# Ledger of designs, part 29: miniprotein binders against q56419

Target 1, 326 residues: q56419
Amino acid sequence: MEGRTLEEVQEEVFKRHGVLVPKKELEDLAKALEEAGLLLTEKVEARLKEEEEKLKRERPMRLAGLSYPEGEREARAFLEAFRASYPGEGEEARVLLMPHLEPSRVPEVYGAALAALEKTPPPERIYLVGVAHRPLKEKAAALPVPFQTPFGPALPDLPALQALDALLPFELFNTPLAFREEHSLELPLFFLKGRFPEARVLPLLVARRSPELGEALKVVLRDFPGLLVLAVDLSHVGPRFGDTPLTRTLAEEARRRDLGFLERLAEGEPEAALAFLGANPTRIDGVEVVASLLPLLRERKGKVLAHRLDLEAPTLSAVGAGTLVL
Below, E stands for the ipSAE of ESMFold2; O stands for the ipSAE of OpenDDE; V2 stands for 0.75 times the mean of E and O plus 0.25 times the DockQ between their complexes.

## First folded at step 15 (miniprotein)

Design w5 (at its last look DockQ between E and O 0.39; V2 from the best seeds 0.62)
Fold by ESMFold2, look of step 15:
Structure w5 (fold): chain B 326 residues (1-326), chain A 85 residues (1-85)
Amino acid sequence: as target 1 above (326 residues)
Amino acid sequence: DEEALEFLKLFIEYLKQEIAEVKKALKEGDPEKLEEKLKELERLVEGLFKMVLLAKGDPEELKKLAREIEKLKEEIEKLKKELEK
């Protein structure tokens, strides 16, 4: 009749999940349960609702003064400095893959994106697809409000967003708070709005691959043509991401994975690009976005303009970033 | 912020273990008590979802937490369906 011991729970966790959790940690977690109730107070719920209501009206800049200048004059100079960091010429893009990593870490990669935009006719709208870093209620989400930038508000393309929502088997406008601090949209948008000040935007996040999203977007893009932007990073390697410290061998593998992925995309073979990564051992960030957007990537050939595996010396880790034009 | 993320990670591990315990007890345990436990776990996971939406910290760590939360939600849903059988 005696209940289970903590040792029996430890053993089952190990058998079922392949991890051993010490008894002390289980006891600490039980204490944390009581404390978690305090975090769900009425005041926390009210704060959540208040922040959510703000995001139904507009999405303010969160990274001005941190990742890019707040003032328009300074922001334009910043944009030109980044363009100058890439000495090459661009190519017209119908699809652009660019990073969302901190711009100062990979200036020439963002510069390559700017070079591509110089060759690209100003689109009526931009489909900006980033990676959700917070949970979404569905596989993907959008926020149909103005996103503030130093170059003025990036206005949503409401008709295109409505058409997209109507084609999906889930509510597209599902998690406003996930956009509040989402840098995978804000950082690329700075560069895109700076070059295309009149373009409207479809700000989209992917949490998990959604074939339905890609099929719906293919239909919407036919009726609402525009520039498709995949705002994704590449390999994430090193202790910060669960690996051993970065070695030359790990860095070389990460580069190989990044470039192999990009080159297969550049050949119009997105399924081959995904297959090349297998279990994704270097944690390339873009796989869920690419897997969602297959119908839009097939048979589109293009060029890799830039790549960097950027080292984080303090963490002995690295993150890859690239620029691809299709 | 780092302390808040560490708390969230530990809380996730606790919930994983509680879910595993419910799964182990599914056939021999009291269905009424297990159903009540699952409802409480579901409420805790929803609270966790909301806390991660407000949390500050490394976006890559937050992304991993988001993935863990989705897995917890899926496991709870599966167990609720099993209890109905």
Scores: ipSAE 0.626, ipTM 0.855, lowest interface PAE 1.5, mean pLDDT 87
Fold by OpenDDE base, look of step 15:
Structure w5 (fold): chain B 326 residues (1-326), chain A 85 residues (1-85)
Amino acid sequence: as target 1 above (326 residues)
Amino acid sequence: DEEALEFLKLFIEYLKQEIAEVKKALKEGDPEKLEEKLKELERLVEGLFKMVLLAKGDPEELKKLAREIEKLKEEIEKLKKELEK
């Protein structure tokens, strides 16, 4: 399979890009993939199976010591510093939209989320909806296992997860490996677990819009009330994302789209928020999540607490982040 | 990691072409052979899916690959339905 696939790949790259990648380079790439443990060899399949088996028990921290402290004491100090970075007061949230960007890039946006959580009564459970950065077998997925945090494990709400699964036209508990390194859940969960140590969690990922998910969640929330958290970033602009280097014009357009999106959500008009984006030329990350959760966002009024378009100077690219309460 | 992602991108492009060829052949091709080819492509896309799940790299690049995989799956499913008509 490998040899035919490489020659065919070579011909296609040539046809599309006008570049003949030498067969040797494809072989080197294949070898590099094998060495990286990515080629579907028996060894890689065995590794996949092993990693899936591990994820049946718990999801370990991947970003501890990188994005946030591993130790509980240091992690608490980290939370306090992030809260201090936002000078405002929060509001009670029934729905919280917050980023999943590297926390150090947008500290005041996470600080605003913490401020909102301070005004929020401790929920029994948190519906944490992230963005799948890896492919899912279905439009959405859940992982019904404890997620490790510096504050102890975030325990799943199994009854609520089962109730959700029963209402979906697809298997909710799919693609466990997509959760292994998914930062869109891990990063917000750090802040959520630190604030609400006793809350159970429903870790959900959305790959593509699922209206069925929103309708099912609306029913489940009646029997299993909790805080809904949308862990989403906003615009992605610049060379990393296929644009020219960030200019004033591009930054203004990104901000306009981010704020216009958030403001319409704050008005309880999620359909208007989606329509406002059109083809989404600045690549707002949260579109598929919002599109999936329309029934839960309609008629809910709220407030934009924070927004930032953060420049990544090495790539002259920028990512938008915001905090919204409903 | 960059080399791995580049390979995966190339593999996606290959699969797109193969799917496009099947799509062209739908009007004149042997339905049984086309069904067999679609089953093969489905297996290859499943392989690609697994590789991307294990891949390391920039989350946004992985997300792009994920979206491309979804499109490939959708195209294959459409072609399967067209063959059943």
Scores: ipSAE 0.774, ipTM 0.910, lowest interface PAE 0.5, mean pLDDT 89
ESMFold2 (binder alone), look of step 15: mean pLDDT 78; pTM 0.717

Design w6 (at its last look DockQ between E and O 0.46; V2 from the best seeds 0.67)
Fold by ESMFold2, look of step 15:
Structure w6 (fold): chain B 326 residues (1-326), chain A 85 residues (1-85)
Amino acid sequence: as target 1 above (326 residues)
Amino acid sequence: DEEALEFLKLFIEYLKQEIKEVKKELKEGDPEKLEEKLKELERLVEGLFKLVLLAKGDPEELKKLAREIEKLKEEIEKLKKELEK
């Protein structure tokens, strides 16, 4: 693809596998990629460099006006509406598990997170650990820049990030572009920044299990105490995710796995929570995050505040979301 | 965007088949040619990596593609080590 024509790709596939990919389909795809700005040419390389340099200064809002309001006043009203969608009381959190699913789909689950934050003393910093939806050069990454929000910039905790980087066997600041569109940080951050406007943030992504990250974070948290947030979704079931159409049986299994996972975490037994999932047949999101952070989750007991398996009728699929305090 | 994601999926399937062929030829094939092929596959996986970093689309499909890329990278590294023996 880099420096190769679509014809060359088509011919090589045919020669090696006896399968002819229609040339027109490849041509249509190349045209669509170019119009969408996705190119493997000198233009793509220049754009990659330009976008990467911008992300070394700040991370702009990508979902304002789409997932949450752009204006600060409207954004504060939005937060209050979400808190109201959860009629219960929260509980103080040293660790908070919350979703990154589109907020309007699970309003009471985000509301439960807000209720927990309401009971949580304002931290000096928030360790926000999301799930990489693009590839990382390493198992985990951070982006040590301000993240823009309707409430102003969420400032990075540079000393804590530098301490973390120094403890890892790989460079922590390794894939700035993976943060460009990463909603698993942006959506939870909106809620966190709205409630803790003075807290600094360590914006972290996990792509693959990194026990080194958990051990390093345990050390860093001792010297730089703060709130640990696992920004993860739960089961992903149905045709959108490679299953048969969602049935009542599959949905109940997904719910059972979600709750069993959360309940074992709430008992301070993260290894048991992972073992309960086995091969993870309902594709609970964030298993790599939990597996990376075991030292921070062991023997920490808490409570499941909310859960919903959100149905996607058009795709005949569902995604689970929950709120857990430890 | 959906067309771009479909192309990336086809690209991944192509690379999977190329890796499968290297595995089949590992014991009996020409090691010099296999090394050259593995270098080509590494370059193609790096291009795929960059495309997915820039891609727009369903975050869940992008995550699946990212996992596929990691699997391809791991398999290529494994084969490189096996070929060095």
Scores: ipSAE 0.723, ipTM 0.884, lowest interface PAE 1.1, mean pLDDT 87
Fold by OpenDDE base, look of step 15:
Structure w6 (fold): chain B 326 residues (1-326), chain A 85 residues (1-85)
Amino acid sequence: as target 1 above (326 residues)
Amino acid sequence: DEEALEFLKLFIEYLKQEIKEVKKELKEGDPEKLEEKLKELERLVEGLFKLVLLAKGDPEELKKLAREIEKLKEEIEKLKKELEK
């Protein structure tokens, strides 16, 4: 019995990752994981504790000098160039859906977000909801510390964060380490802080759909009004994501799903948007975020300002990005 | 970084196998031994959780690992509830 289960694991690893791991190595790995898991546990615990202590004060920039300029002057020029890449005009946003993809890949999509922000009165606070690319202890989390940006620190709205925590059936302030390198917050925050330097921020991550989060936020927004930002990407297709290399057919399907999703959101029908995706075969990233925020998206009419399916040529893969205003 | 991610993937597959074994034993096995095994699996999943939090690599690969961890937790919780019946 043990041999068949290891063969199934070996086949699955081979099918998914193209690596044939010998059965003996899997057994040795299991033992080494038990032993290394124990040894890794003390060193890992010490490192976890150290990194958590750092995040009690602030979240430093991780992508400064890589995805955006570190210096304020250069950062302002960067914003202007991205805005210039979108030739259209924006609309006032109460809800903004924007990407968190590497900005250089989809400049006009970020430009559309900036165009929308130009037509938006400065909010007191920004509810910035990103996608957790690391595991969370709960379905969602927040980090109640300043986030560093080239434009100065984005300060947390502690009263609003506390009000949100009090309405959730779980501890909101969980898994601080998930925020350490989370680009789904850092990248959109650059643009948001650059446009609204005085706005407080609620940095939120969603790992799994939480209807409770949407209901709680709906209540909190009454006492603590602000701009809601969904920092989400769209389809993920190609070899990096388990598909064949990008073809015309695959690209057309990705675009169809992205646009069909965004259009239904623009019509104020977020449940229809989710239903349209079904099993989500093109892996739209924002599904769990949208599913969590249904109460805030219902009946809101809006407009799709931009969409792009961006090819990553080295991997023959593509990622969808869009900007939606509600 | 790639080696670390591969290690974590293998660890997930190991845990999936162990969970499948517990599922097979659930009807005929010693409940006390199964409870102990589930507690150990929870400990290992917690270890995996911590390792993924510290791991470096492609965000999409890390996200896949995160989702697999969530599934492991859910499966263990389901098995615990079934054992209590």
Scores: ipSAE 0.767, ipTM 0.907, lowest interface PAE 0.5, mean pLDDT 90
ESMFold2 (binder alone), look of step 15: mean pLDDT 79; pTM 0.734

## First folded at step 16 (miniprotein)

Design x1
Amino acid sequence: SLWDEVLRAKGLDEAALAFLKLFIEYLKQEIKEVKKELKEGDPEKLEEKLKELERLVEGLFKAVLLAKGDPEELKKLAREIEKLKEEIEKLKKELEK
ESMFold2 (binder alone), alone request of step 16: mean pLDDT 76; pTM 0.698

Design x10
Amino acid sequence: SQLAEKLWDEVLRAKGLDEAALAFLLLFIAYLKQEIKEVKKELKEGDPEKLEEKLKELERLVEGLFKAVLLAKGDPEELKKLAREIEKLKEEIEKLKKELEK
ESMFold2 (binder alone), alone request of step 16: mean pLDDT 74; pTM 0.674

Design x11
Amino acid sequence: DQLIEKLWDEVLRAKGLSPEALAFLALFIAYLLQEIKEVKKELKEGDPEKLEEKLKELERLVEGLFKAVLLAKGDPEELKKLAREIEKLKEEIEKLKKELEK
ESMFold2 (binder alone), alone request of step 16: mean pLDDT 71; pTM 0.642

Design x12
Amino acid sequence: STEAEKIWDEVMRAKGVDEAALAFLALFILYLKQEIKEVKKELKEGDPEKLEEKLKELERLVEGLFKAVLLAKGDPEELKKLAREIEKLKEEIEKLKKELEK
ESMFold2 (binder alone), alone request of step 16: mean pLDDT 76; pTM 0.699

Design x13
Amino acid sequence: DTSLQRIAEQLWDEVLRAKGLDEAALAFLALFIAYLLQEIKEVKKELKEGDPEKLEEKLKELERLVEGLFKAVLLAKGDPEELKKLARLIEKLKEEIEKLKKELEK
ESMFold2 (binder alone), alone request of step 16: mean pLDDT 77; pTM 0.731

Design x14 (at its last look DockQ between E and O 0.41; V2 from the best seeds 0.00; counts 0 for: SAP 78.498 > 70)
Fold by OpenDDE base, look of step 17:
Structure x14 (fold): chain B 326 residues (1-326), chain A 106 residues (1-106)
Amino acid sequence: as target 1 above (326 residues)
Amino acid sequence: DTSLQRIAEQLWDEVLRAKGLDPEALAFLALFIAYLLQEIKEVKKELKEGDPEKLEEKLKELERLVEGLFKAVLLAKGDPEELKALARLIEKLKEEIEKLKKELEK
């Protein structure tokens, strides 16, 4: 084996994580890999299949009782508190960019989103475009099932989802397991469902820029009008993301990039927003989503309602969050 | 250093840096990446030797490994940002394999 030996794997994992993986376990895994020609043990495949079968019916809450309350009454109080954390007034949104960061970290940014939603007529449907934190089979995906929330299930708009699928050069309904724990949809959906209980939802994930998605959505939106929501975070800086600990200079650069990105979006210049980031050295999360939705963002003027760079003190890292209406 | 090898080495580094991974996931991913690195070496060898049939076979094996890695990341418990980093690298691997396949069809 001219590659890394099982011993090397064990040693490196131990050195880096302080976890000693038993050699026998590695050997059993290696043997399973060799015998099955399948990278996954029968057990893992069975588990995959089981989890996929569950997601054919509904997407259960994963963050209820952690990131937001499970009970409806408490969830409503949570919404009100978040709204109260933003002292400003919102504007009507046709497009809403909002975070998917842990709500407690950036309450006023979510509050700004709620403020915008207060000024927005209840949509028939919400196109909720999140960031895939897990790999997708295709550049983008959708899960055409109810998403559970404390306010009841967010029901999919199947006709609109089918229309979108028909216009894409790839199967839209791919990689259901990517949705199982995807917080970039679950967290914003809490706020959206709480505000618009009757709205249908199109839960979409973007892993890679798909110009085809934006063009297809532009057509679908004509026949199936609704609110477009970009659930994206902004800069990710510090040791968690491969940088040095947060410094004033690094924080200023992160803020500059976040605001420069949002401001150009607010001016209706999404291409300029992407160009401004260049190689994206502060790792703005939403670049692939914005790059996919260019046709829907062009020439739309709006307003940045909120921005925060939130410090995670234990890791000396920070994540940017913003709320933009178009 | 082929693009494939660089990406796989980055995957290795990302897995080893990922502090939020479940130990089981960590072990699985580390092992998969180790195998991936071996297969990439074999692909490189066949690319040099110029046997298209052997190269095609090795690319198919590599694709299977990448698919396994893909599935492993889908099931992995861990920090979303760490998983995202792995996901991006997996996509890059797929893209590079597809490029190599297209070059073989020419």
Scores: ipSAE 0.749, ipTM 0.895, lowest interface PAE 0.6, mean pLDDT 91
Fold by ESMFold2, look of step 17:
Structure x14 (fold): chain B 326 residues (1-326), chain A 106 residues (1-106)
Amino acid sequence: as target 1 above (326 residues)
Amino acid sequence: DTSLQRIAEQLWDEVLRAKGLDPEALAFLALFIAYLLQEIKEVKKELKEGDPEKLEEKLKELERLVEGLFKAVLLAKGDPEELKALARLIEKLKEEIEKLKKELEK
């Protein structure tokens, strides 16, 4: 397939082979391709309905036994091991930025988040904002069902979710299947539910920046106060992500971009943090979330507790992760 | 070339570069992108020829195929980072189709 029109295909065949494919044959080929495409669509649609029914009542654990233990006792020991990997003290968070990268890759970064949670009064609810790794029908989405964890189900805050939905110019509950395998919610939620077992959750995903989401959340938080968590990773550099081979210079740039971004957020200057990244040449993952949540980040000062740019040796690539309290 | 063509070619490039997609996902995505490119050629033809009724029909069919591609990525198994790159391109494609539809509404 070339990405050209049928007429251009006809011209290319004539150019290369000296054969003019009749228009009728091209139209028949296009019809056959269209019919096959429609068949694929029907097959995909049927499978989607099957998977959506499974999500109607709950969102099951997908990463138990892979990224964290399934059993509650083992899961609590796992949490304590991660806390121990960060020997520092935390600070109270009203807003917490934490990663969603595989926990074993950045244990002290998750440990720093746990240290912050130790200093944070248990909230009634957690606004957990992740990054959609699947497409969303709208700029952002939520799934109003229990999320299973080794510590029991994280129950949705339905009144807060309904209030948020009512304030948005789009339906908030728009793409349930995008949550099926979304690790940017599941991995942070494991840590959050382990520390705050009674908190309800607003599980939110951002695909594309939505200023409307931030404005609506500012209103909802007044009536439904809670902890705001930005579950985002930082730079993504190297061949896995479409770069030239990872070099010392690229890694140094990624670290500089990560830390400069976090430091500007810590000064309560989220617009300056976004401007510092420009075209985002190191693909900091949290840009769309931060851009959506500006009203909640402005003038809120805090501290960067941890950062790592973690090397993926097999791919010669790296991903950054950090912990920020505001 | 239109923004639609450029985005669809970027989708194809991303699928060609992907190493972490499940084989079934790769097959579905490649086939959907092939049919998407055919529909974009028809939209480009109607934009040039200026037949508003045929253009509107072709945009609707293009929208259905993009929705199919959208759903195929929702079902896909594989590297979340590669899937995110595809997801962002598909979302851009939906936005471009919506812009064209708005321009044609009287």
Scores: ipSAE 0.689, ipTM 0.870, lowest interface PAE 1.3, mean pLDDT 86
ESMFold2 (binder alone), alone request of step 16: mean pLDDT 78; pTM 0.744
ESMFold2 (binder alone), look of step 17: mean pLDDT 78; pTM 0.745

Design x15
Amino acid sequence: DTSIQRLAEQIWDEVLRAKGLDEAALAFLLLFIAYLAQEIKEVKKELKEGDPEKLEEKLKELERLVEGLFKAVLLAKGDPEELKKLARLIEALKEEIEKLKKELEK
ESMFold2 (binder alone), alone request of step 16: mean pLDDT 72; pTM 0.655

Design x16
Amino acid sequence: SDELERLIREIWDEVLRAKGLDEAALAFLALFIAYLLQEIKEVKKELKEGDPEKLEEKLKELERLVEGLFKAVLLAKGDPEELKKLARIIEKLKEEIEKLKKELEK
ESMFold2 (binder alone), alone request of step 16: mean pLDDT 75; pTM 0.704

Design x17 (at its last look DockQ between E and O 0.45; V2 from the best seeds 0.64)
Fold by OpenDDE base, look of step 17:
Structure x17 (fold): chain B 326 residues (1-326), chain A 95 residues (1-95)
Amino acid sequence: as target 1 above (326 residues)
Amino acid sequence: DTSLQRIAEQLWDEVLRAKGLDEAALAFLALFIAYLLQEIKEVKKGDPEKLKELERLVEGLFKAVLLAKGDPEELKKLARLIEKLKEEIEKLKKE
């Protein structure tokens, strides 16, 4: 048998992670994989189905009490504190690029987003485009259910979502489980719902560049106008991401790429922004989102309000975050 | 197919490098990818039945990552490699 044995798997996991997976558990998993036609065990499938059924009604908070307060009063105080962390004034946004990084890491960047939202008339709807950190069945997906927040549920714009689905060559309402724990939607939605409690939301995820999404959204936005929000992080550098520990040189390169990307977007040149990154060696997170939304970003001039490269000291790694208005 | 094997090897490397996966996710993914690597080695001749089996395995891996608890960035890496596997299988089905 030229394949890795269960023992080899056990040994490699132990060697790499210091975790000894019991052989019996591996055997049980292997057997379950075999019995399920190499799919997940019946138990896992049942669990998947249960979780999918829950997501047909609503998307509950997963980060309440962790990344932001669960209680409305405390959540409002949280928003005010984040706004206070940015000393500047915002500008009116038709397109807002903001982070989805843990808020406590980049408070002033979220503060800049709040400052922009203060200058933005309340939209009827928000197109919230996040990054899929889990695989999708299609290049992009939507979840047409209420998203829970401390400020009440963010309600989906079903007519606009249906209009978008009708224009796409694939089923938009795919992979509901990808939304279950997706922070790239939950974290920005906290700030957005707090500022615009009456706005409906189109929660969208992008896994891979979809030019079709941008073209479809351009049409939908004519009949269903709203605020477009790109919830994306920027560079990911250091050992967590396959680099050496953060150095001044690596940090400078990450900042250069982040700012060069954002500045070109601010000039209304999203193709130039993508071209500037090339192979994306600092792993800017928002590339697939921007590449999908090119028709909506072209010729829109704006301003970079904030940027930070935040060090995660335990891993000597850093993540870039920025706020851009168009 | 050297491309499928390379992607699966990358999946294996990513799982072994991942420090933010929970123990259950780590164990399951490691086992699953090890099995996938074995099956890929057996897919020598574009056998439609073997390709269907690989599709099922990749679907299983897809579901596993959907359920996995862990660092989102590590899961994202796995997600991208799964997407690449799907793309390569689709290419092989057309040949």
Scores: ipSAE 0.723, ipTM 0.903, lowest interface PAE 0.6, mean pLDDT 90
Fold by ESMFold2, look of step 17:
Structure x17 (fold): chain B 326 residues (1-326), chain A 95 residues (1-95)
Amino acid sequence: as target 1 above (326 residues)
Amino acid sequence: DTSLQRIAEQLWDEVLRAKGLDEAALAFLALFIAYLLQEIKEVKKGDPEKLKELERLVEGLFKAVLLAKGDPEELKKLARLIEKLKEEIEKLKKE
């Protein structure tokens, strides 16, 4: 809305609708929006530019004290409690699918991821692929800076990130502000950094499927081996997501959908996994990530370690989460 | 521009349905999407001035959703639609 006065907006609304919006109502709305940081005046733009510059240097914790403890000692105890929530054994992972849902909602699913990490040799680097919950200027993005954790900073693998950027038909480092509050990287990273304190990280977001990302990553992974992590949630059902209230029957359908998707991935058949979802692929959070990474998932067999469809009673909705090793 | 109209109408419906976003943000988005819908009806293929005006409006919506506070799942739905609008405008610029 840059460069636009309140009177100009009033005039344009009048032309479009054939009705005059009173100036005072627009002024009240504009003031409320500016105070909330939603009207992009030059003052707000300058503030946001400053925050963007900070994000080009490091990405601070946003969820410490909310989703996980701020102190290192308490954070380590938190990790051990989550591992204990999954009594089974893990499997070595070259690719790990894990959730980004609030950890306390699916403790055994995160515990299963920790169990898999116990069986996984410490990697030199982790390719952490999350889901953008804000708009990106391109189909995918990265932020090549340290991400703070209670266990110290997770350092970026700059050579691998630069190699990836060079192979893509778009600028990889394109939307720093989209990382500011992105929990799909922060929550899995807490667990990964806690287990692999020496690994460097490639923090990646997918907004919309990008076949070129998968092809580029296939090349980069040959030269810069590491652990590939798909940090994605599964079914999203219920009124929070535009559906009818969740029933037992709909929950069972969502569970079957999640497991069918995961099992086909475990068979090394990512195209079949996507086809299985059919007319409903947007309800599984991981679809765009899987569709981007097909070259890395084909022919790779593995195992589903855990799944939960977690009920959100206040919203009569549910979100699925799973742990898959390949 | 039929594709632009359809995507903008999807944005409108999503804003009206959305929960867990700041009410001021919802009101702002609704006003701008309504304005965008009208401007889309006036665009013709090969009209560079109208296309640049549409680009400016969509960039404003992009920034608003990028910065809004609220439920990340609601923001994601809006984000994907705004990204689609940007893509469609780029197609029209290439004619």
Scores: ipSAE 0.674, ipTM 0.877, lowest interface PAE 1.2, mean pLDDT 85
ESMFold2 (binder alone), alone request of step 16: mean pLDDT 76; pTM 0.729
ESMFold2 (binder alone), look of step 17: mean pLDDT 76; pTM 0.730

Design x18
Amino acid sequence: NEELARRLAEQLWDEVLRAKGLDEAALAFLALFIAYLLQEIAEVKKELKEGDPEKLEEKLKELERLVEGLFKAVLLAKGDPEELKKLARLIEKLKEEIEKLKKELEK
ESMFold2 (binder alone), alone request of step 16: mean pLDDT 70; pTM 0.606

Design x19
Amino acid sequence: SWEEKGLDEAALAFLKLFIEYLKQEIKEVKKELKEGDPEKLEEKLKELERLVEGLFKAVLLAKGDPEELKKLAREIEKLKEEIEKLKKELEK
ESMFold2 (binder alone), alone request of step 16: mean pLDDT 81; pTM 0.764

Design x2
Amino acid sequence: SLWDEVLRAKGVDEAALAFLALFIEYLKQEIKEVKKELKEGDPEKLEEKLKELERLVEGLFKAVLLAKGDPEELKKLAREIEKLKEEIEKLKKELEK
ESMFold2 (binder alone), alone request of step 16: mean pLDDT 76; pTM 0.695

Design x20
Amino acid sequence: EWLEKLGLDEAALAFLKLFIEYLKQEIKEVKKELKEGDPEKLEEKLKELERLVEGLFKAVLLAKGDPEELKKLAREIEKLKEEIEKLKKELEK
ESMFold2 (binder alone), alone request of step 16: mean pLDDT 75; pTM 0.686

Design x21
Amino acid sequence: SLWEKLGLDEAALAFLKLFIEYLKQEIKEVKKELKEGDPEKLEEKLKELERLVEGLFKAVLLAKGDPEELKKLAREIEKLKEEIEKLKKELEK
ESMFold2 (binder alone), alone request of step 16: mean pLDDT 79; pTM 0.740

